# Designs tried in a protein design chat: VH-VL binders against GTP-dependent dephospho-CoA kinase. Part 11

Target 1, 172 residues: GTP-dependent dephospho-CoA kinase, of Pyrobaculum arsenaticum (a4wlj5)
Amino acid sequence: MTCYKLSRRRDLFAFPYPLTVWRDPPRSVEVVRDFVESYDIRHIYTVGDVVTRNFLEYGLAPTSVAVDEKTRRGIKVEGLGLYKRVIRVNNPPGYITEEAWAAVEEAVEGGVLIKVDGEEDMLSLAFIKLAPPRSVVAYGHYLGALVAIPVDWYRDSILRLFNYLEQCQQKA
Below, E stands for the ipSAE of ESMFold2; O stands for the ipSAE of OpenDDE; V2 stands for 0.75 times the mean of E and O plus 0.25 times the DockQ between their complexes.

## First folded at step 4 (VH-VL)

Design Q42 (from P1 with light chain N31S Y32W N92Y L96Y; framework fv_pritumumab; at its last look DockQ between E and O 0.41; V2 from the best seeds 0.00; counts 0 for: pae O 5.4 > 2)
Fold by ESMFold2-Fast, scan of step 4:
Structure Q42 (fold): chain C 172 residues (1-172), chain A 120 residues (1-120), chain B 107 residues (1-107)
Amino acid sequence: as target 1 above (172 residues)
Amino acid sequence: EVQLLESGGDLVQPGGSLRLSCAASGFTFSSYAMSWVRQAPGKGLEWVSAISGSGGSTNYADSVKGRFTISRDNSQNTLYLQMNSLRVEDTAVYICAKDWGYSYGYFDYWGQGTLVTVSS
Amino acid sequence: DIQMTQSPSSLSASVGDRVTITCRASQGISSWLAWFQQKPGKAPKSLIYAASSLQSKVPTQFSGSGSGTDFTLTISSLQPEDFATYYCQQYYSYPYTFGGGTKVEIK
């Protein structure tokens, strides 16, 4: 896939969406777990060190995870050893690089830990685009909430945000 | 190291009941879905039932629906299969299988199985 | 229910032979297919998930391919320890269903 860069409408990605959980763990994870069980969700993807740590700690093991390599080294996240396939990608803030897209293509199949040198936040959009049906993509909101996106319900709406992304070689 | 150990298999008459157990160790039991798979003597594998990590969601093959109940005790790291109204065609080795994720559907570890024989 | 048709039901081959086993789904299952090996009296061993992804520590002589409805397991150079029955399984939807199995006997 093509490299994408966040443009001047960065503020649109900060808006909280439905299924934004303003509770501390373990309650935030329990809300997602209840949703997963009620709606027959098969695949769970987490983006971000804190959300990944919370899901693993409180009993909702993700299908694949994407974390900031620096934060993982600074904070011990237990349970990452279950992801036997490790892919390291370089992804500057506000980008989804070609190597990040390739890593997500592999990760949607399961068993993958993506270690991001840079910023992993934008990879949540790549997961939403590529995830199979019956998936949830979970990530942290900048205001401290947990965002959980059921892909079947929100994929098309969220993918319209790609209209605010530009190819990496185009003027912003 | 992940280990799954089944127990409870026995000889039972048609119409009888039996409860199977699977003792799990080496992983955070409550974080993973579990399944029962059976294999009749000389035959292939047949999926029987699955349960989510919390125990809140269960699924069954049509052949056992209404007769079998899957459950788990996360405090004891144990999976159960309650089998009622047993039929001769339920005769099989019942194998405990660990899902790779919370509800992924790929079984990464399997137990040795426990034999259930339903015969008059 | 998704029916999984596996062929052949049995085969015999010599050490060093290339062995191919096929699995066909009655409807599209994308890549949501796994392969398992089972030796007599033993538990199944997981080999491949997502049609082509090799399970950790499984020898590289095993490979999987395919998508949609047609899938293949290949053993590039058969070894004596590969004598076993092989099963495919779809995990696209409940109920999970297995193929009938392929028994591989070394000549």
Scores: ipSAE 0.111, ipTM 0.693, lowest interface PAE 5.3, mean pLDDT 85
Fold by ESMFold2, look of step 7:
Structure Q42 (fold): chain C 172 residues (1-172), chain A 120 residues (1-120), chain B 107 residues (1-107)
Amino acid sequence: as target 1 above (172 residues)
Amino acid sequence: EVQLLESGGDLVQPGGSLRLSCAASGFTFSSYAMSWVRQAPGKGLEWVSAISGSGGSTNYADSVKGRFTISRDNSQNTLYLQMNSLRVEDTAVYICAKDWGYSYGYFDYWGQGTLVTVSS
Amino acid sequence: DIQMTQSPSSLSASVGDRVTITCRASQGISSWLAWFQQKPGKAPKSLIYAASSLQSKVPTQFSGSGSGTDFTLTISSLQPEDFATYYCQQYYSYPYTFGGGTKVEIK
């Protein structure tokens, strides 16, 4: 897959897409759990240290996770040792690098911890594109909400955001 | 280290009841679905029942529906199987299995099992 | 219910042999299939998930292939510790079901 970078309409990437839960954990995780059980969701992918910690602690174990290893807001994520496959990638802010695509391609099958040097935020789009049916991709909204994307219903509409990305240019 | 330890297997008469337990450690118990799988002596594996991490969703093999009840106590990290109206064909080693995720369906850790013998 | 037909039911082989075990589902299950190894008196050990993905710390002589209805576990060069019974399992839908097992014995 091709490297992409964020080019324009950053506001659309920050839009609180469905499902957005404006509740603190554990209530936010409980809402997603009810959805997962109601619609027979089989794969849960979390992007971000806070989301990953909350899902692991409050009763909704992800299939694979992506974190940036930075201690943001003083948070440690326990339980990452259960992900037996660890992949390290470099991913600058605002990019989906070829390395990140390859890691996500492997992670959608499950059991993977992606450790991102840089920022992991854009990997949510890669997960949304590559996840199998009956998957949810969850990430944090900058205003503090939990966003959980059920790909069966919203993949195609979310992927229109690729119209606002550009391919990374390679210079000799 | 993930550990699953079953207990409660015994010799019972047909029509009797038995409750199995599985003590779990080394992971956040409430975050993962759990299953019971059984193996009759000299036979293959048979999935019996599954329960979601919260306990809100349960599923059963047809052979045990209405007779077996799966449950969990997340405060004590313990999985249970209540077996009623036992039959000779329920004789097996009952094995506790951890789902890889909340509802994925692949078992990444297994207990050693506990033997249930149903005979007159 | 999805029936899993596993073959052969048993086989005899020597150390160093290549072994192939097949598993057929009665309907399409995509790649939602696992392989397990079990030795007498021991718990099953996970080998393969998602039809072809090798579980961590599983030796590289094991590989899996297939999708849809036809699946294969291959042991490229048998080791002494590989003599065991092997099971496939579908996790596409409830009830989850296993193949009947393949016992790999020393010749």
Scores: ipSAE 0.488, ipTM 0.791, lowest interface PAE 2.6, mean pLDDT 88
Fold by OpenDDE, look of step 5:
Formats: sequence, C-alpha cells, structure tokens
Structure Q42 (fold): chain C 172 residues (1-172), chain A 120 residues (1-120), chain B 107 residues (1-107)
Amino acid sequence: as target 1 above (172 residues)
Amino acid sequence: EVQLLESGGDLVQPGGSLRLSCAASGFTFSSYAMSWVRQAPGKGLEWVSAISGSGGSTNYADSVKGRFTISRDNSQNTLYLQMNSLRVEDTAVYICAKDWGYSYGYFDYWGQGTLVTVSS
Amino acid sequence: DIQMTQSPSSLSASVGDRVTITCRASQGISSWLAWFQQKPGKAPKSLIYAASSLQSKVPTQFSGSGSGTDFTLTISSLQPEDFATYYCQQYYSYPYTFGGGTKVEIK
C-alpha cells in the first residue's frame, strides 16, 4: 500500500473515540475486556508498548501487536514471546510507510509482533483499515487514556482521516 | 516452559458425570483463552469447548452443548470441563489446549490428554 | 459449520522425500488455518499458524501456504522424526473444526 505522511490537520486525530478509558490498569484493560466480551470481539490489535504490556499483563492477549524499539521509553514488554512472527519495520514519526503497511497486512492475520524503528502510532490507522470483522484496535492516547476502536462501527469514519494525509515514498 | 497436565479421566456409565481438570504452568494463565479438544480412539481431533482468559465467555460444540460446562480458576491456573449426561460417543482422550487472545482459536500448546471411557 | 477436507488420508514416503498435504475449507477462512503434528500416544504439536507462519522451534523443512479455501502443508525433505499424523484446523469461526488427518508412514 501507499506510504502516507501526517502533514496537515494533526488536530483531527483528536476526534471523539468510541471507547476511551481514563483509568490505569488493570481497570482500563477490564473495561476493554468487558466490551470485547459484550460484543463478541475476536481480534484485538494493540499499538504501543504500554498498551501492549498492559493487555498482556492483565489477561487480554492481543492477536498481534506493534511496538517501537526505542530504548529511551524505558518500557520492557513481557510476554512478547507469544508472537512467533517478528517483523521489523522502519516507520518514522507521523508516517505509515509501505514497509509498515506490509507488516500490518500480515499482522492482521494474527501472531505477529511488529517491531517499529521510529514510531508506531500511525500504525493504529493501518490496523483499523485492514483488521477483519469483530476486531478492536487499541492504542494509547497522547493524554494518557486508552483508546479502543471497534472497527466494524468506526472504520469508515476513521478512514476519512486518510484524506488529510499526504502520500509519500518510503524512506530508505 | 509451558505445561498442560490433564486429569480426571475415568470409566463411567452412560448418563454419568465426570469433571476433568487441566493444570497449567509456564505462562500467565489468565491472559489466554483455553480449549478442550477430544480424540476418540483411532479417530481425529474434535474441538469441544473454549473459554476466554477471564472466563467471561464460553463456546461449545453442538455435540456437547447443554451437557458440558467449561470453566477456569485463574487463581489456581486450572481449566475444568464438567461433563454431564455422558454418552458412549463421548469416549475419547480429552486434551486441553492453550489458545491465543480472547477467542483466536490457535493452539500453540497441547496437553497429553486424559482418557474418558463411557461404557455400559 | 466449516468443514475441513484433508487429503490424502495417508501416504507412504521415504526419508528425504517431499511431502505435500492439502486441506480445503468449505468456505473462505482467510488465513485462519493451523497445522498440527501428532505422534501416537503424544500430545499434538503445533507446526503452522496463520496458514504460513512457522511455530517456534519447528524445523524449517515444514512450510504452509494458501489462503481462502485451499491450504497446503509441505515437508520439503522428510526426516525420520516426521513420520506422524498431521491435522489442519480452522479457527475462523466457531465451532473450530479439524481436517480428518493425514498419516505419513514409512515406505
């Protein structure tokens, strides 16, 4: 898929989220779990080290995950050995590179750990676009909340955000 | 190392009841769904039941629905299968399997199984 | 329910042979397909998930391919320890269903 860059209207990504949890774990994960169970969600994808860690730790193992390899964050995610397919991608901040797209395409099929060199935030949009039915994409909001997107309900709306992204070429 | 150890298999008469257990170790038990899969003597594998990590959701094969109950005690790292109204066709080795996610359905680890024999 | 048709039911092969096992789903299951190995009296062993992803510690002679309805397990060069029964399984939807199995025997 085409490389995208967040270049304009960054404020649009602060749109209302269907499920935003302003609590710390384990309650945040419990809220998502309740949601998952209530609506028979079958696939969970997490984007971000903290979110991934929390989900694994508190009993809601994601189908696939995207994390960065930035040591400066100082977060070690335990339980990543669950994911037997590891894909390393370069994805600069604010981008969805073609490499990242390819990784997400594989990841939606399950059992994948995407290790992102750069920032993984934008991969949430990629997961939302490509996730199968009955999926939830979860990531951390910049204000500290946990966001969980049921793709069946909000995919189309969220995909309109792509209109505000600039097409780009993958960086070498 | 992940370990799954089933127990509780026995010889019972049709209409009888039996409870199987699966002791799990080597992983965060509550983080993963678990399933029971059975294998009749000389036959293939048949999925029986699944339970989410929290235990809040359960699923059953039609062949056992209403008769079997899957449950778990996450504080004890144990999976259970309560089998009521047993039938001859329920005779099988019952294997517990570690799943992925909430209801992903991929089993990355299997137990050795425990034999349940239903015979008059 | 999704039926999984596995073929052949059995085959004879020699060490070093290329072995191919096929699994067909009655409906599209995307890549939600796994392969397992089972030896007599032993627990099943997971080989492949997501149709083509190799489980950890599984030898590289094993590979999986396919999507949708047709799937293949390939053993590129059969090793002595590979003589066993193999099963496919869909986890696209409940109830989960298995293929009938393929017994790989020594020629």
Scores: ipSAE 0.084, ipTM 0.710, lowest interface PAE 2.7, mean pLDDT 89
ESMFold2, look of step 5: ipSAE 0.365; ipTM 0.757
ESMFold2 (binder alone), look of step 5: mean pLDDT 93; pTM 0.928
ESMFold2 (binder alone), look of step 7: mean pLDDT 93; pTM 0.930
OpenDDE, look of step 7: ipSAE 0.023; ipTM 0.620

Design Q43 (from P11 with heavy chain Y31S, light chain G28S S31T Y96L; framework fv_pritumumab)
Fold by ESMFold2-Fast, scan of step 4:
Structure Q43 (fold): chain C 172 residues (1-172), chain A 118 residues (1-118), chain B 107 residues (1-107)
Amino acid sequence: as target 1 above (172 residues)
Amino acid sequence: EVQLLESGGDLVQPGGSLRLSCAASGFTFSSYAMSWVRQAPGKGLEWVSAIYSSGGYTNYADSVKGRFTISRDNSQNTLYLQMNSLRVEDTAVYICARWGGYYAMDYWGQGTLVTVSS
Amino acid sequence: DIQMTQSPSSLSASVGDRVTITCRASQSISTWLAWFQQKPGKAPKSLIYAASSLQSKVPTQFSGSGSGTDFTLTISSLQPEDFATYYCQQYYSYPLTFGGGTKVEIK
């Protein structure tokens, strides 16, 4: 598995992508639910505590989730037994570490809660790369919008953003 | 018009069991999380349990964990609360409420009285 | 668990009075606070969500304010139908917790 680090072009990851919803829940989740039902989406992955909590509260259960280990706010997803596999990873801001890649490889199969010590935002790119067909990856935009990425339509375009990441590797 | 109607409240002996129902109408039931809240006679409100719209996620107050089970039947637009090992302190009016997330508990039923007494 | 402390437990007021009820959380809950009105023998009615937003069809004499740990419900001009018990509730984290209630009684 390859480690990636965000380089000079952090602004590119801040732009809203297809199916960006500038509405408060439940409306934001309702939009994604309508899309899931209309296009026969089979897998939903959420990255971030707020988006995960909103999906759970409004009844669009994610296949697997990635959340901040130290988040004090909102629903304690791990306390509910929904995700029998809990994987803890270290992932500094702006990185996708080898631990994070390995966790996402397991999470795309379903039933996994990834608890991130550090920053989980970049894991949305790992989910987009590794998700099976008929998947949606959802995350929160820092300006308050919900972003949902239909993987089949946007995977190749979004993976071009890896051209702006530096590989981080350690020998031995 | 959103309506929630509870039923199943009764007088039961300590250690007994009871199942409450809440019939929902006027909204897409399968799209909303639901909660049970209780109120003991002359006392304040206490949240009891919540269940997601899909039925996969549940949560419980510590006072009822292991004894109560929340469930739902989306095909029948009905919410349930299975109460086992009932105690005198479980005596309360049990009220179902729709969970509107950001919009909090936006609609409430009238409640059904459960009395646990010998 | 997040503890909600509501004050006062009761107050007496006259029609036309300005009434203020306070609610304090044991930790920061941002704006994830709701207010409910309960009349004797009736189920609660939702009044305010997200600390300051009025639910549909709630009269404009009701307003909410606050963020973090300290919250206030204000009734700007008390009406006869406003004599009730009021509850705050945090919905920031499970378990959901209510304040002890404030009974607004006729003077």
Scores: ipSAE 0.006, ipTM 0.493, lowest interface PAE 13.8, mean pLDDT 82

Design Q44 (from P11 with heavy chain Y31S, light chain S30N S31N; framework fv_pritumumab)
Fold by ESMFold2-Fast, scan of step 4:
Structure Q44 (fold): chain C 172 residues (1-172), chain A 118 residues (1-118), chain B 107 residues (1-107)
Amino acid sequence: as target 1 above (172 residues)
Amino acid sequence: EVQLLESGGDLVQPGGSLRLSCAASGFTFSSYAMSWVRQAPGKGLEWVSAIYSSGGYTNYADSVKGRFTISRDNSQNTLYLQMNSLRVEDTAVYICARWGGYYAMDYWGQGTLVTVSS
Amino acid sequence: DIQMTQSPSSLSASVGDRVTITCRASQGINNWLAWFQQKPGKAPKSLIYAASSLQSKVPTQFSGSGSGTDFTLTISSLQPEDFATYYCQQYYSYPYTFGGGTKVEIK
């Protein structure tokens, strides 16, 4: 399998994305639902506890989800029972480890809950790379917005950012 | 039974225009993205254009950008390709195909021949 | 653009033969590869999606394999109706690109 580390994260992800939603739930989820319905999107992947909770709470169930194992802060996320396959991975900040990458390879098929011990944010890049056509990958922007990436429109633009990823040495 | 039937192919002069149609039946047309693919006589397949189910997103091969326009009428279950500024190298059978996403182009029409010559 | 290279461009075979056709992408496309069959004067027919999954009602003599950059279509026992031109296509990113085709001819 492969492991990646992002060298210049902030420089690359500060740019506005074509579907960035600066609204509170439920309206933020309604905007994504309108997009999904209007553009024939069949697969939705969420990365992050808050984004995943909001999508499930307001009835836009993702195909697969990645959440932080430790950061619920007592807030209940209802609907995780939809994901029959649960994969636990270790993923330190700024990396996509081999086990995290392998979990995303499984998750793009659907029905997977990835529980991340560490930081899940970088898994959004793995989902963007591996997602089938007609997919949206949704995650939280560092300034508080919801970012939804329609893969068919923006995969090549986003994947140019992988020029700034470097393979890391994986130790078992 | 999924069916796609193209029409509108003709002999046209260089610089001319032509509009192709593809009539769809046997599935919920408004739920699928659609594509046009072409094949020059004796040559291989070339993807030309795609349109999402709502008509809100389109994409084109570089060879036809600015000259061809893909559109659809979901109320009539019909896909269109408006071809302007036609060139001899646009001579081909034009085939419509249903785009199934992960399932690729799963159904194809029989095609309509466009000949561009003087 | 992603270039798709098919080999061979043509081959001759007999009924009952095992036939293999290769397709190579100029960059990694994971499993976003489809195979199509085209008979003379006819439209293409979809055979395989996602590199290895058979389309509905496609005979089991057809199989696909590969990932990343190298892909193979196999016909395990060639039937009379299998003499045709075969195309691979990547659908990893726009523009979607086809291989040059492989013509399977009767020996």
Scores: ipSAE 0.006, ipTM 0.502, lowest interface PAE 13.9, mean pLDDT 82

Design Q7 (from P11 with heavy chain Y31S G100E; framework fv_pritumumab)
Fold by ESMFold2-Fast, scan of step 4:
Structure Q7 (fold): chain C 172 residues (1-172), chain A 118 residues (1-118), chain B 107 residues (1-107)
Amino acid sequence: as target 1 above (172 residues)
Amino acid sequence: EVQLLESGGDLVQPGGSLRLSCAASGFTFSSYAMSWVRQAPGKGLEWVSAIYSSGGYTNYADSVKGRFTISRDNSQNTLYLQMNSLRVEDTAVYICARWEGYYAMDYWGQGTLVTVSS
Amino acid sequence: DIQMTQSPSSLSASVGDRVTITCRASQGISSWLAWFQQKPGKAPKSLIYAASSLQSKVPTQFSGSGSGTDFTLTISSLQPEDFATYYCQQYYSYPYTFGGGTKVEIK
């Protein structure tokens, strides 16, 4: 894959999508669990410390996870020992570096913890692009909501957002 | 041992209807998504339809949308394909397959022949 | 719809030969490509998923490679039971689509 960064419409990536849950855990996790069970989702990917912590705490263990290597706001995530392969990547704010793309390619098969030095938020787009069918990608919205994206319903719509990403020359 | 056995193929006139069945055994049927694939005589494979394990999501090839309906009965371990408004070009062996997402279609049945002719 | 193009449509080979079959997608499909083997009068058998992962109990002479738009199935040393038609299939986006098939015939 090529490196990408936000250049024009940052607002498009902050806008909440249809499966946006404005409830605190455990109810937010219960809503996703109900969807997973009703539509037989086989793979769950979480991006972000809070969403990953909540999914693990309330019993909906993701297939693979991406978290901030530098814990911010004192957030601790327990249960990461479940992910036997740990991949560390550098990913500046607003980018998806080549090493981040490569890490997500490994993570879609499962059992992977991606530790991001920088910001992990944009990796949700990489998971949506690269996830197998029957996947859900979950991440936190900056206003405090949980966003859960069923890949089979929204992949093509969300891939149109790559039209607003600038290809970068950054070395991975 | 995973087994998928199709039945219901027959000779049908254009505009007619037919229901196919696929009996599953050797695995927990309710935990797997299923697909129908067809193959016209002497031709290649064409994906027809898919259904998730709960029956809550279905999808169809454009050539059969509005005419075919995929369904399942998890209590009987059986997959169905209801075919309406049949056309000559629907003539094919219809094969059911177990679908696992990441793992693609891993087990296939033997197929049942549907012939649409006047 | 994503179009899958297989090359060649047929080939002749001898036991022990290395056989290579290619499959090209009309758009990027990541790694979501599977390979199937079909013998005359029989249902397809799954060989490879996720472009390069071998299905359970499939012989190691079979291997797959590729990502994005270009994919290859290799049979490193053709055995008598390997004479069959081979199909690729993308499962990245609906509708799922198959290649036209490659018939591997005895020389």
Scores: ipSAE 0.075, ipTM 0.684, lowest interface PAE 5.7, mean pLDDT 85

## First folded at step 5 (VH-VL; framework fv_pritumumab)

Design R1 (from Q25 with heavy chain T33V; at its last look DockQ between E and O 0.03; V2 from the best seeds 0.00; counts 0 for: pae E 13.6 > 2, placed apart)
Fold by OpenDDE, look of step 5:
Structure R1 (fold): chain C 172 residues (1-172), chain A 118 residues (1-118), chain B 107 residues (1-107)
Amino acid sequence: as target 1 above (172 residues)
Amino acid sequence: EVQLLESGGDLVQPGGSLRLSCAASGFTFSSYVMSWVRQAPGKGLEWVSAIYSSGGYTNYADSVKGRFTISRDNSQNTLYLQMNSLRVEDTAVYICARWGGYYAMDYWGQGTLVTVSS
Amino acid sequence: DIQMTQSPSSLSASVGDRVTITCRASQGISSWLAWFQQKPGKAPKSLIYAASSLQSKVPTQFSGSGSGTDFTLTISSLQPEDFATYYCQQYYSYPYTFGGGTKVEIK
């Protein structure tokens, strides 16, 4: 897919998403687990080190994950050995590079750890765009909340965020 | 109102060159990716080329790579297509279109006819 | 490259008829599929984008559906002004590719 970048600073992750949990783990993960079970979600994708670690630690196993290994809190993500396929990508902040797209395309199939050099946040949009039915994409909100997006319900709405993105070249 | 007006279409011989222009108005031209699409007489639509807002990134269909060059002048709100080494199969109405991202190609011009014939 | 197979190439219908046009992508393109209407001698007009998520400023008789590889444009009740050629286009990745078109003619 084509490279995208933010044309303007937009609070892309501050939208009132369907499942925003303002609790710390383990409660935040429990809420998502309950949701996953209640709606028979088959695929969970996590974007971010903290959310990925929390999910793994407290009983969820994301289908695929994207991390930047740059935890502000110095917390190392454990349990990543679960993912046998590791893809390293360069993705500058505010971008979805072609390389990142390709990684997500593979990752939605499952069993993939995307290690992002740069910032992984925008990959949440990529996952939302490409995830199969019965999927949840989860990431950490900048204010500390956990956001979980059931793709089947909110994909169309979320994809409108692409109106704020500009097509770009990967090395731009 | 968004308007796109193509010009420059002409009759040329194979191997010849031609430069098309697309004058844009009614929107912030510099903020949008612009594209060229062509349509041979009685045929379907074919994507030709795209240029990003800054003009620094371009993309081409394989059929025109190395021969066509897309460019833009944001100060003049104008999109260009430099066509070199023209072939008979390049005969088509060339249409400029605005890329609206999520909205795909949301606005199209009427096109300008390029005829390549011996 | 992603090939778009559009069917049928042409069809005849009457005013009020339900019309269905199909577009198939050679690979998954998620919802990045657009539909365009073109009348003779006129520029194409955008009808549907993102497969079905949103519509351009077009009459309500048009609707799009599908995801992945199979997509459908539906005209619920064909109007006199709807006789035209319709094209699908994927904008999942370059090069962007169009379907072959479907000409909707008056029966």
Scores: ipSAE 0.018, ipTM 0.599, lowest interface PAE 7.4, mean pLDDT 88
Fold by ESMFold2, look of step 5:
Structure R1 (fold): chain C 172 residues (1-172), chain A 118 residues (1-118), chain B 107 residues (1-107)
Amino acid sequence: as target 1 above (172 residues)
Amino acid sequence: EVQLLESGGDLVQPGGSLRLSCAASGFTFSSYVMSWVRQAPGKGLEWVSAIYSSGGYTNYADSVKGRFTISRDNSQNTLYLQMNSLRVEDTAVYICARWGGYYAMDYWGQGTLVTVSS
Amino acid sequence: DIQMTQSPSSLSASVGDRVTITCRASQGISSWLAWFQQKPGKAPKSLIYAASSLQSKVPTQFSGSGSGTDFTLTISSLQPEDFATYYCQQYYSYPYTFGGGTKVEIK
């Protein structure tokens, strides 16, 4: 089984990996839509409430999404009813738990909403690892940009971040 | 093997313009962020500009912003740098580099010399 | 912009010596620092990424350390091919600034 926790070099997880879009929505979503159309991207995965809301609101519905529904007060993500399969997981800050990993394994096939009790931001790494070719994984940068990772170009580079995670036995 | 071959360097007067090219081969050019770096004679390296794989996102050093334009043609595997309003301090060897993301700049060209003088 | 201060500007050493080169950032850059080698008349070559990780096919006498603002490149036993100029570069935020370089010369 697969379970990971952040142990060191948290700074590398904050690096603004290409593509980083320093535009406000809807323009940030439009940039990704243009990319998807230009490069025949077939799957989009969003991690985080703000990113997911912006993609849904501005007409670029993700293949699957992960949210914690606990962002700043007043933020509501409309359109989650699109996802017919809902998986709830517990995922403490700094972890990719066994159940979160398994949820992402299912979600990369499409049509899944993952609701995270805890923090969902580490699930972006699992999506990047597990997504099929012609996928983009999008999440928010802490400095306010949209990060969109086209896995065909950057998967190998991003997978090196697993060197800075420890394996854990969440339910050993 | 990865190859990056710059061209277009020349002697120009201050206020002039040049267009540099970098021909790429040995990798899927359309999948990589590309950069220009320059090195003035006898001096160190200076990052100049980067362009993302689609061409939709660009960034520039303050010293060249508003005067230089980075662009790419993914169908021709070519990176460009349009340099306008050239100044004496722009004199340098201009080097094309592939951006490896987490791996930093992993492949570099030999460069092309731009000289700006009266 | 983030200034990168590299020291020393030059040093003289013999084959087999241990060499240490320092790079300091004007603000925290986490571990987003690379080291490059440039031999006379040649393009730079990547040595170290993410402060401490060796690039592919780089000899093991090279190592990097540090985080935050203070970073070190170490050459554990200089080889004849290691006489070159070395540069650090931060890639935490644009513009991705370089240090001023350290020229390693034969003593």
Scores: ipSAE 0.008, ipTM 0.470, lowest interface PAE 13.6, mean pLDDT 84
ESMFold2 (binder alone), look of step 5: mean pLDDT 93; pTM 0.931

